# Ledger of designs, part 1: miniprotein binders against Flagellar motor switch protein FliM (fliM)

Every score and structure here is a prediction.

Target 1, 374 residues: Flagellar motor switch protein FliM (fliM), of Caulobacter vibrioides (b8gxb5)
Amino acid sequence: MADELDDQAAMAQWASENPPGGGEGVNEFGDFSGGMGGWDDGGGDGASERILNQDEIDSLLGFDLSGDGSDDRTGIRAIINSALVSYERLPMLEIVFDRLVRLMTTSLRNFTSDNVEVSLDNISSIRFGDYLNSIPLPAILAVFRAEELDNYGLLTVDSNLIYSIVDVLLGGRRGTAAMRIEGRPYTTIERVLVQRMIEVVLHDLKSAFEPLHPVSFSLDRLETNPRFAAIARPANAAILVKLRIDMEDRGGRIELLLPYATLEPIRKMLLQQFMGEKFGRDNIWEGHLATELWTTQMEVRAVLDEQQVPLSRVLNMQVGDTLMLNATPDSLVELRAGAIPLTRGRMGRRNHSIAVRAEAPLTPAAKKAVQKLK
Structure headers, positions and changes below count from the first letter of each chain, unless a header shows other numbers.
F, E and O are the ipSAE of ESMFold2-Fast, ESMFold2 and OpenDDE, as the mean of both directions, binder to target and target to binder. V2 is 0.75 times the mean of E and O plus 0.25 times the DockQ between their complexes.
Where letters were taken out, [cut] stands.
The coordinates of atoms that the task and the answers printed are left out; those that the model quotes come from them. Centres of patches stay.

## First folded at step 11 (miniprotein; from x7 with F55W D88R S95R)

Design d2
Fold by OpenDDE base, look of step 12:
Structure d2 (fold): chain B 374 residues (1-374), chain A 96 residues (1-96)
Amino acid sequence: as target 1 above (374 residues)
Amino acid sequence: SDEELEEIKQRVSELRDKIEQLKERLEEARKGDPEELRKLEQEIWELLLEAWKLWVELLKAEEGNPEELDKLIEEALRLEQEIRKLLREVEKMRRG
């Protein structure tokens, strides 16, 4: 009781300190009626390439020494911090979600009376706060409780799926459903239809978990603002399951978020590599397990340079020491799996992330060495 | 149409009869067969889906007496609440 009030107060305080950027799209379409002003021959002032100072570099890299933990979300530090959310492979969870996809395909077909295809796009790990900030709006967020796990999960329905379900179920006859008025609040009927769809998915999720562990899922509430869907601390790791639902020319996405803390009571079961006889020899599992055995996540290291230095030099390294590498920006980075050299690549940038483009396929020696790790 | 309205009334009556049958079976299943409780949970869930379909059909009705449609919508919602009560009861029995 007292501790739950303090967590709610801390969550409310965090929600107040991080206002949604009100994109007041003040469309000040300023009247650009401004006339054909003349071709003034503005001389080429040589913009001297200003060399960034170390503080500007550190700020760009998110290494700003200003100890307010807000800067951990920018630059290379944000990339490092996001990469630290290692997806702990839970092979049995992949099993549950494949079962969920099959169940949902049948249940949603029966619910909509239309042809429904459900697919699993991805399973990943994410920080809870980063997830809430990444949700495209408008959306409906369902907070649900896993009863036997005594903890919560989040189910997000995207706007495309909301409109698709309402349109399939109401058949456009109530002329309000066909107008995708962006930013219109959902009607009570639209909200109830989406709630019922969510209850169908939660029922199928129960049935998907049942061979592993009995878990009942109850819908607690529906939220339209991600801030009110706070079920975990922003720093807490969660599993994110991305589902796609296609209904002929319509559809959208469901995202299921399960905090690792919610799954902790059954973690030992989820870490099991072998389904006992209880899940049945569903031949789809042999195919999916075969596919997932091919997708075995292996830690791949990008090695920029490797130097032999005395241990005394390593132990005497201080913050601010410059390490001279025998690598140039054009040097090939070696990709390694543990001690096994896989290939070489060029270091570059993709969006906000450092990326390595492999320049050659895996060497025959690397292929043979990686196969021996199986 | 009057025929569609009578069909909807018949479906409401059939849902009510199925609810009473499931209540009786649930009282008998209190004797602790977990497999019978699982079957009952599935049948109660299917009945909830039927009640939801009926409610959607009533919402789609373009023609008819508005007052009679509103009463049928209220009845469909009452049946849904009764089915949800059964569902919570069987779920509780399966956990206990």
Scores: ipSAE 0.605, ipTM 0.863, lowest interface PAE 0.8, mean pLDDT 74
Fold by ESMFold2, look of step 11:
Structure d2 (fold): chain B 374 residues (1-374), chain A 96 residues (1-96)
Amino acid sequence: as target 1 above (374 residues)
Amino acid sequence: SDEELEEIKQRVSELRDKIEQLKERLEEARKGDPEELRKLEQEIWELLLEAWKLWVELLKAEEGNPEELDKLIEEALRLEQEIRKLLREVEKMRRG
């Protein structure tokens, strides 16, 4: 019971930081304009009460750099730009989402026994608090855990999709007409059906990650009030994936939100643009080839010296001639595999055989050659 | 129709039998064959989907004995819970 009380206390803290009036204030720029008085140049008390139009918003976001330059507008633009969430592009995650869309199309067709198409509308970055405040209600918010990443994500199902799923699965039985009326609470059956769809999506997400890194996604809870879905601090950045579900002349949207903190343990894997070369059969073959080469025999030469001599001298060489090497008996010899210098060593004798004792680390060329096999 | 209800009863019985078979296979797979665990997880997942479809079919059935339909609906939910337990168990084994 104390764990549930601690969770509610954390939600109360989030709600205090993000009151419903704040969301209503976002819809009314008048309150926002009034709070920006410190950035105005001169006596702009009355100007802070107006609602910004689209051209002014574009200028504040840096879309109009050719405007008559005011030092105050340059400062305001820098402040607004610093408040924008920086998008860190994760190319491999985009490949995962492309797989997810394909998997969901197949899985949701099976789940509904109907024609379903899933499309990727958008991938963007957003602050967590801004996302929660932007969700049109009614909706179902699924909090899920990425088990191997030890963190959470959010999956939001809009009202149109909720109605569409219930209609398709129940086949127009009595009561589905009443479901299409917005504003009523969802029944237990409706919540069960939507939860099952969510679990299909989470299963597909697991499959989409499998070639990159095994991640299990388990449903933690369903919420209808965003205040109870506070899985991150409001200022924390997250990736927002918008998916469209088309079911003939109906459907809706699913949104997947993954805080960057959730993805941090696998961030380096997600940054690789060409991980796709390692997918499929070629990746397995590369691993097998590297193992085979480690056991391959290779000729190693001990080179005392190399000299450039005229070809005529070589052609005129006779038995008994002396070729002077630029080396002494104590000189280090270079060990090579083909043209690749491996290391340097000192000649000596072990038992009755001539031996070379390696006395330097592998050369950079040798290390590069070995690294390419891995 | 009575034949439709008897077909649903047979599917419930077959689902129950498949659950018991999967329980035995899961116990044997505790010896740690990773590929067998992956195959077993997929089969458990597919059985969960079948249990979900059966439950929906029972909800849409409005003919027949209401008490018998209610008992079948309750049994389908019970079987779903057993399948979910198996799925959690195999997922835990694959992580560990």
Scores: ipSAE 0.717, ipTM 0.900, lowest interface PAE 0.8, mean pLDDT 71

## First folded at step 14 (miniprotein; from f5 with L85F)

Design g4
Fold by ESMFold2, look of step 14:
Formats: C-alpha cells, structure tokens, sequence
Structure g4 (fold): chain B 374 residues (1-374), chain A 94 residues (1-94)
C-alpha cells in the first residue's frame, strides 16, 4: 500500500509527498516532485485559510494562461499542477464505477457474444488540457452529455479496442489484426460498430448512477482529433477512469473523463462518505460496496513533516535553498489514506527498499471511517 | 443459406411486432416502475436490431436486392426504436 520503492531524499532538501507508482525524479537537486509539506491535503499554500485554485496560483507565480510550454519553470509548474488536480476525493464515484465495471462485463459479453472481462485499472484526477494532450492516436473520442447535469463528458477508445470490437463482431478478417494500418480513416461500418459499443457503455453508466441519482447519458458526437473534443477549459480538473477490456486473444482500453464541473450539481451526494449520512434507502449499494471494499487496494502516504509557511517564502524559493524539516531520521512518520491519518510508523529498510513499520494502533478517525461502511 | 435468410426475415418481422406492442403499452404507462421496465424492454429491442444488422452484414447468401431491402427495413425499425427510447427517457425525467 505504501510505495516501498521510493528513495528517501536528504532531510535538508525537498521531499516528495506524492509517491504515485510512476517515476520519482532523482536527477535534480531539490527534487521538484516534492513541495512544501502538506501539499496533498491542500494546506501547503501558506498564510491563507483558503486553498488556491490553479488560476490563482498561476497568477501569483506569473505563469501565463497557456503555459504548457514555459521555459524556466516547467518543473515547479508541473509539481503545483499535480497537487491542484487532486482537489477532492469523491467516494461515491468509486461505488458507481465498481458497479459500472460489473454491468459492462455482462453487457459487453452480450454485445460481442465473446468472453469479456472488464476491470478498473485506475481512478485519478487530471487537468483537462493535460488529458487531451496525452491521448495516444489513433483513437475515438466520444463526447457525451449528462442530460440531468446539463454538461459533458468524454469516452476515449484506444486503437486496440476499436479493432478488437470490429474483429469480434464481424468474425475477424484474415490477417487484418496483424496488419493494422496506421492513419487510415475508419470505414462507415467500423465507425457504427464502435458507436454502438459506446452507446452500450453509456447505458451501463446510466444504470450505474441510478441508485445514487438518475442521470441519462446521450452520445453527442464522435471525434478522432482531440482538439474537437474540448468540453472544458484546459485548466479545469476532471476525474479520469481507466478501464481495461479483456477478451480471449484481444482487447483494449476505455477511458472515462468527467470534469468536476459536470459533477457539480451532485457533488454533495458524491461526498456523502464524509457526511456520515446513512445510505439505507438503497441496500443494494451497501451489498456491492461491502464486497468491493474487502478486495480494494488503497494508496497510503508516509508524511515526514507538515509546515505552514508564508506564501511569499514559497514564491521566493530558489534552487539551493534549504527547507528545515522538523524531523530526524528517527522521527515517526504519519501514514495517511488521503486526508485520514491511519497510524504512525518508523522509517527503516526492508531488503533494498525504504519501509515504514507501524508503531501505533489505527487512529480513531481511521476506525470511524471503516465502521461507517458497515 | 436460404434457411438462414428466412430466419432473419422472421426475426425482423417479430421485431416490428414487438415495437408496435411497446407503443401501445407506452400509451398506458404512468408509474415510474412501469416506465423503467418499458425502457429496459426498448433497450433490448435496440440490441436485437443491432444483432440482426450485423448478421445481415455477414450474410453471403441470398439475393442482393432482397438483402438491401431487409437492411433498409431494419434501419427504419432502429430509428423507430430510438424514438421510443428517447420518449421513455423524457417521460422518466418528468
């Protein structure tokens, strides 16, 4: 759960508070992948009681509105942007997406008449502009509308899945899978088949939301160029859901992107895990949630220190500056799942990796969070 | 084969009959649970129409003119099903 492969940075220098399963940046003195302590919980902006938005931070730091090409501050901007795209956790969405995966497995088996398994790879937050720039081409992007929410979302279908669906539905053309041709326009039939698969997925998404809040999802258009799928401003945050579709000898990936703005009308319902309101009206959700929680993996972070510093000090920080952490090599670190403190532990080694040994029982907050789900 | 094409023709005819029955039931529908059931039935008809369309695309036998007429009829039925689906969704929104 903790990333034991992370290397510890020197105490007098930057520390990484966000160790995703991706690469840790070890090439730069001061390691821009880390910020001030407390970045992940939104407490890192200094003297203000308010968490700053991406636009406000860009204004204060002097970055321009389209600054994905900045010369001198790309590292700092990337670190700040990563912290800002993790604005809110929406626990009820995990329930919706777990239900979606199960519904899709059934519906895609029926749609394809093939042995299909759908699994959830990842739920994360991302900046909309970064997502559009990250899509490997060729792909099909479906712009859809959430009718009751009066806003849009995206479904992205990767190349492997496009051709897998065509192959399974039409019986596979001889040698075609081995001779996929880059850059050719999709035929009318291929486009229709993929559209129909997308409509099946959108119907499942409607069903997945039904116990929480009725939302109809209608397909607006299909695009093959991401610039025509601009449903939000580039700086806006969105939830990104990565799904894997496995068939016997084929398959691919679908990604669902929902801007936070699209979810805003039902945000309070999506946050209810922390509101304490029981969900007893729909006991089907309670059964599905309990089953998925027993098998769910959680991200755990080890926090070395948290400090509040004036924003002016952060803005004046330069390479070579020293941040003094109130921590020694023997200090206990706090293990957290999101904002919830789990326990405290002592840093050490296990084999060739950094490890944290739990030294205290679970906190009351952690126990209360677990009990709320029973 | 000719037998496979005749089976597809039978299923297209049955699909049209089911559409007409659903239109009548929709005129009588009033409560949310009945509307949910009708919506699911209409969705199943759309899935059946898509399966038939795919079967026709893969058909190598039969008169090309006859296949084209059947495909055209099926596309027309699909449009009718989509209209019914949109109508039910609108009624469920209120």
Amino acid sequence: as target 1 above (374 residues)
Amino acid sequence: SDEELEEIKQRVSELRDKIEQLKERLEEAGDPELLRKLEEEIWELLLEAWKLWIELLKAEEGNPEELDKLIEELLELEEEIRKLFQEVEQMRRG
Scores: ipSAE 0.699, ipTM 0.898, lowest interface PAE 1.0, mean pLDDT 71
Fold by ESMFold2, fold request of step 25:
Structure g4 (fold): chain B 374 residues (1-374), chain A 94 residues (1-94)
Amino acid sequence: as target 1 above (374 residues)
Amino acid sequence: SDEELEEIKQRVSELRDKIEQLKERLEEAGDPELLRKLEEEIWELLLEAWKLWIELLKAEEGNPEELDKLIEELLELEEEIRKLFQEVEQMRRG
């Protein structure tokens, strides 16, 4: 009987460490659905109320809630909570964007022959539909393809930067005043200049990713209507990077949007973080070491039942004796890592292995233990 | 000035020569590190072509037909450079 429990624990560990079929299709497990894939590492779509800090919760409740005593408040809170997108921290991506800013400062100085400073204003997570609705027009939206990732992203150039780039490049009499007339179509020359700037930025993005993973970014098309830039479903989450381009008397903004689905193939590399993080000092070797420590394998045991028995009963046991467990094949089993209960689930089979499907939320003790590891 | 236009003509001629040299080197390339270096050289040629194009657009002096001819030549060279860039990127992807 104890031998069977040891075998089941080993199979549960194997299933948790070597999921069949890789990470694809992970979105079918419970409410913890996200486009980033992976078990237990979570993140992406599917933010919970407990993830939000108290200020964010208070702001949402105070902003949209008014009391008439109706139960509509619980429905409104569920709708608001389903629309919230938590930022999954991707430490290596932050390093990539720091490199991008430095590369763009150099490249745009060369491109414009002017003093240009590029700054990172903000990295956040946003629903794709909310982003498209938030873009101030007129603007240029560049749909680009991340070739090795087999997916798309957006690069948005605001009107101030469009005007600034055309003015700086063409200077003097030719074309400088034409961009100041709002609402008109861009000329062919103006469109070419903006496209070239976008291609410089995409090339810098390629270079920024090089130390982590080679990714080529090719321009697919330019759009001026956000409706034609739908590269993801409106509810899908994306990383939004806001960059400020400062030129002497002018400038503007560039925004880079990367759906989490686009980043999924390299998600594990993006999650790496070194243990001794120092200001302005990080490298891939330190990140790889930290990831190895945080990716330490843990044995997970599936506990069918636990009963208190007298020691004399145990000492008198013989081969063939029967112990009655208070469990059925349909009973929920408790999954544990050491002494820490993780969750409960139902037993089943996957291929020729015994498997447990998690059917309960992660326990508070497990959440606290995971938080200490991070 | 006439000296400015002649300098641009010289740089366009040098750009064409570099493109032809890169085509030959690309036909013989197989080493991943060599392909990476060729890709960066092709990118730098594209940047030079863009700079020359802008300089010609801003030129006020000289024969308008000569300027238009040079602009069209640069656009033609740009397309050749873009094709080389796509080719080397595809070879690096395998």
Scores: ipSAE 0.695, ipTM 0.893, lowest interface PAE 0.9, mean pLDDT 71
Fold by ESMFold2, look of step 24:
Structure g4 (fold): chain B 374 residues (1-374), chain A 94 residues (1-94)
Amino acid sequence: as target 1 above (374 residues)
Amino acid sequence: SDEELEEIKQRVSELRDKIEQLKERLEEAGDPELLRKLEEEIWELLLEAWKLWIELLKAEEGNPEELDKLIEELLELEEEIRKLFQEVEQMRRG
């Protein structure tokens, strides 16, 4: 292979660049993890720490976006995606939201007496605090309760849609024609009209979930300040569903946010349906473990070969000596965290860096070790 | 026009009658499928109440005092419909 790695230099470089003490930096990690670790950090951390959290999420998600190696790293991605509670892990949610979009198209046409088309832009995972900080204001935020799930969700209506709905519903009213006036608070009438549209959407959401699990969604309150819509801890992950509402010459967006904690009862039901009752065990620790993986930093070693060598040869080792390995440039290397084998991968070069592309799913030992983290 | 306002008054009265009919049917309901049908009918009443409310807000003629009284009556009916809707939802949850 023309881009072969220097195996001895690579092994020494990994050890040198990733010393246990240097990467462990308890004084540094302790300061940062005190704000992030254990999912009890809450707010109060600086903007730099918030930016780091967003970068961490983007880096993990961008792992698939940054290269063509997602096929080669399916095992690691599966663990990362389970921590995110990825859209791809719960295909029934895709079916629910596709159904929601179709129901909303009909219901909003009836509600507005206008030509309305609802489409699904994307389903993604986001930290709750990052979402609240990302909402373009002004907007209306509806806090709603999923009654059978005993938890809350958030529905955000952007400014364009607010005025589009008001305009279509009140068009032609003398002396009170709806006008977009930048910066003013929404009137009581505008809030009521948007609330009623939201209730139509929540009714459609109930209908969309019915084939999977009957869930009633009731409106709890409307907010215009995201600080009053804190239904979850800032570090908690949530599913974000972005919907586009197209009308003839207007429209806007609705965003539906469902914390993973809200979906947990449905997640258990989906897992039992796919595997029967083989996973009748408590799923709380698995959800907690996935969250812990997001915050835990581990040293990873790439092991090219392992040999038993007489101690005398080791003690007599000198600079410039050659150690022959039972490995070739195309040999798979074992990725380890301490004594625990994680996966196997193929060495390569990306830009000016040495990289290992995962070629196998995580080992049973790695899965067991991850399950034991608490 | 007075004809338009009279039609709206009649529809509000019909809405009130439908609410009372659904209350009676709900008291006799025990079947899950009947409860589902009642819930959808109550939802349709809520949509009708909202439609009437919007029509009253857009009214350009008529006595402003009379329009305000009718709007207030409709909002009271809406509240009754919402309570009925929540009652049937709770009965469906069991």
Scores: ipSAE 0.670, ipTM 0.887, lowest interface PAE 1.0, mean pLDDT 70
Fold by OpenDDE base, look of step 14:
Structure g4 (fold): chain B 374 residues (1-374), chain A 94 residues (1-94)
Amino acid sequence: as target 1 above (374 residues)
Amino acid sequence: SDEELEEIKQRVSELRDKIEQLKERLEEAGDPELLRKLEEEIWELLLEAWKLWIELLKAEEGNPEELDKLIEELLELEEEIRKLFQEVEQMRRG
C-alpha cells in the first residue's frame, strides 16, 4: 500500500523531471534485432536488483524507436500519461462550481422562460488534446477569455442542448422547427441563440468566482471543429467540469474546460479548504455534494487476488495460459474504487452474471477517502 | 397581434431611454461600487434586449418589414449596450 503509492509518486516525479527534451540528436538507435536468447535456467544466487536500462524502460513505456510517432496510445506510457493527470484537489473550485450551478438554474430559467434544472455531474482532470479528441460531434465550442487571468477556457455545448435551447426558445414558430436533421450545419439564428446562452453562463461564471477573486469572462469565438478550438498544447492538463441541463423532457450537457495554466494565478486561493465568511456556512453544499455523491457513477473493481509476480512473467503471458490464484470461490473479494478499498464481499452468481455481496459497510476511512476523490 | 407589437415597440423605446440614462450616469461615475451597480444595470438591459428579440422571432403575425426593422433596431441597441459594458469594464480595471 505505502510502497505502491511511493512507486507511483516516484514514476510521476521521474516523468516530470525528464520531459522529452526537444534535442535534434538523430541518435541512430541500432537495429535491436538481437534474438531473444534462451533464458537459461541458471541457479539460485543473489538476485541483484537489476536497474532497468533506458532502452528497457523505453520498451516498457511503448517508446517504439520506429520514428512514426503515431501510436503514443499504447503501452505503459499511455497508462502513466493517464495516471499523471491526477486531479489536484481545488476545494474552492468545487464551491465556485456549486455556486455556478445555482446561478445558472436561475439565469437559464429567466432566459428560456421554462423550468430548468442544472446539475454538476463531475469535476475531473484531463489532457487538453484528449479532451478535444473526446468531444462528441456535432457540438459548439466556445473559446472564452478569463480577462484578469490573461488566459483562455473552453465551453462545449452538446447537440442535444443546442436543439433543446432552440426548441424551447423558438417554440416551433416561424418554420424553425429544428427538425433534428442530423449533420446539417447550424443556422445563423440557432448559433446566435446558443451564443446568448453561453454569454449568460459566462456571466454566471463571473458571479460564481466573485467571492474568491474577480474574474471576467468574455466570449472570443464559437467553433464547430475542435481543431480550431486549440487554446492550449495537447499535453497540457486542464480541469473539466461536466454540467447537465434538464428542461422537462429536453436538455443536454455543457462542459467547461479550464487549463491549469489559466487557474495558476489564483491556484493558492483555490487550494484553500474554507473561506468561511464569504461563501457562508453553506450547509447546502454538504447536502448537494452528498446528493451528487449518490448520483455519481464510480467504477468499482472487485479484486479477487493480488499476487506479486515478476514483470517478465506478466509480459510472457500468452492467450490460453492459466493463472493460478490463491483465492477460492469462498474467499473474500475486496471492492475498490481506484486504489481505495471500500469493503469486502463474497463472490457469487446472480443469474448469468458474477455478483459480489458486500459483507461489511464502507469503512469510515474509505468513506472519507471516496468523498475526497470527488 | 397588433397590441403585442405595440407593447414591444413601447418596450424598445423604454430600452433606448434607459441606455441614454446609463450613458449620462457613466460619465459621472468614479466610485467602484457605483460602477459595479451600473454593470449589473447594463446586464439587465442586455437581457431585456435579448428577450424582445426572441419575442420578435416568435411573432407569427405582423408586417414582415416592420418586424425586420424592429429586429434591426434591437441589434443596434444591443451593440450600444455592449459598448457601455466595455466602458464600465475598462473603468473598473483602470
Scores: ipSAE 0.700, ipTM 0.895, lowest interface PAE 0.8, mean pLDDT 75

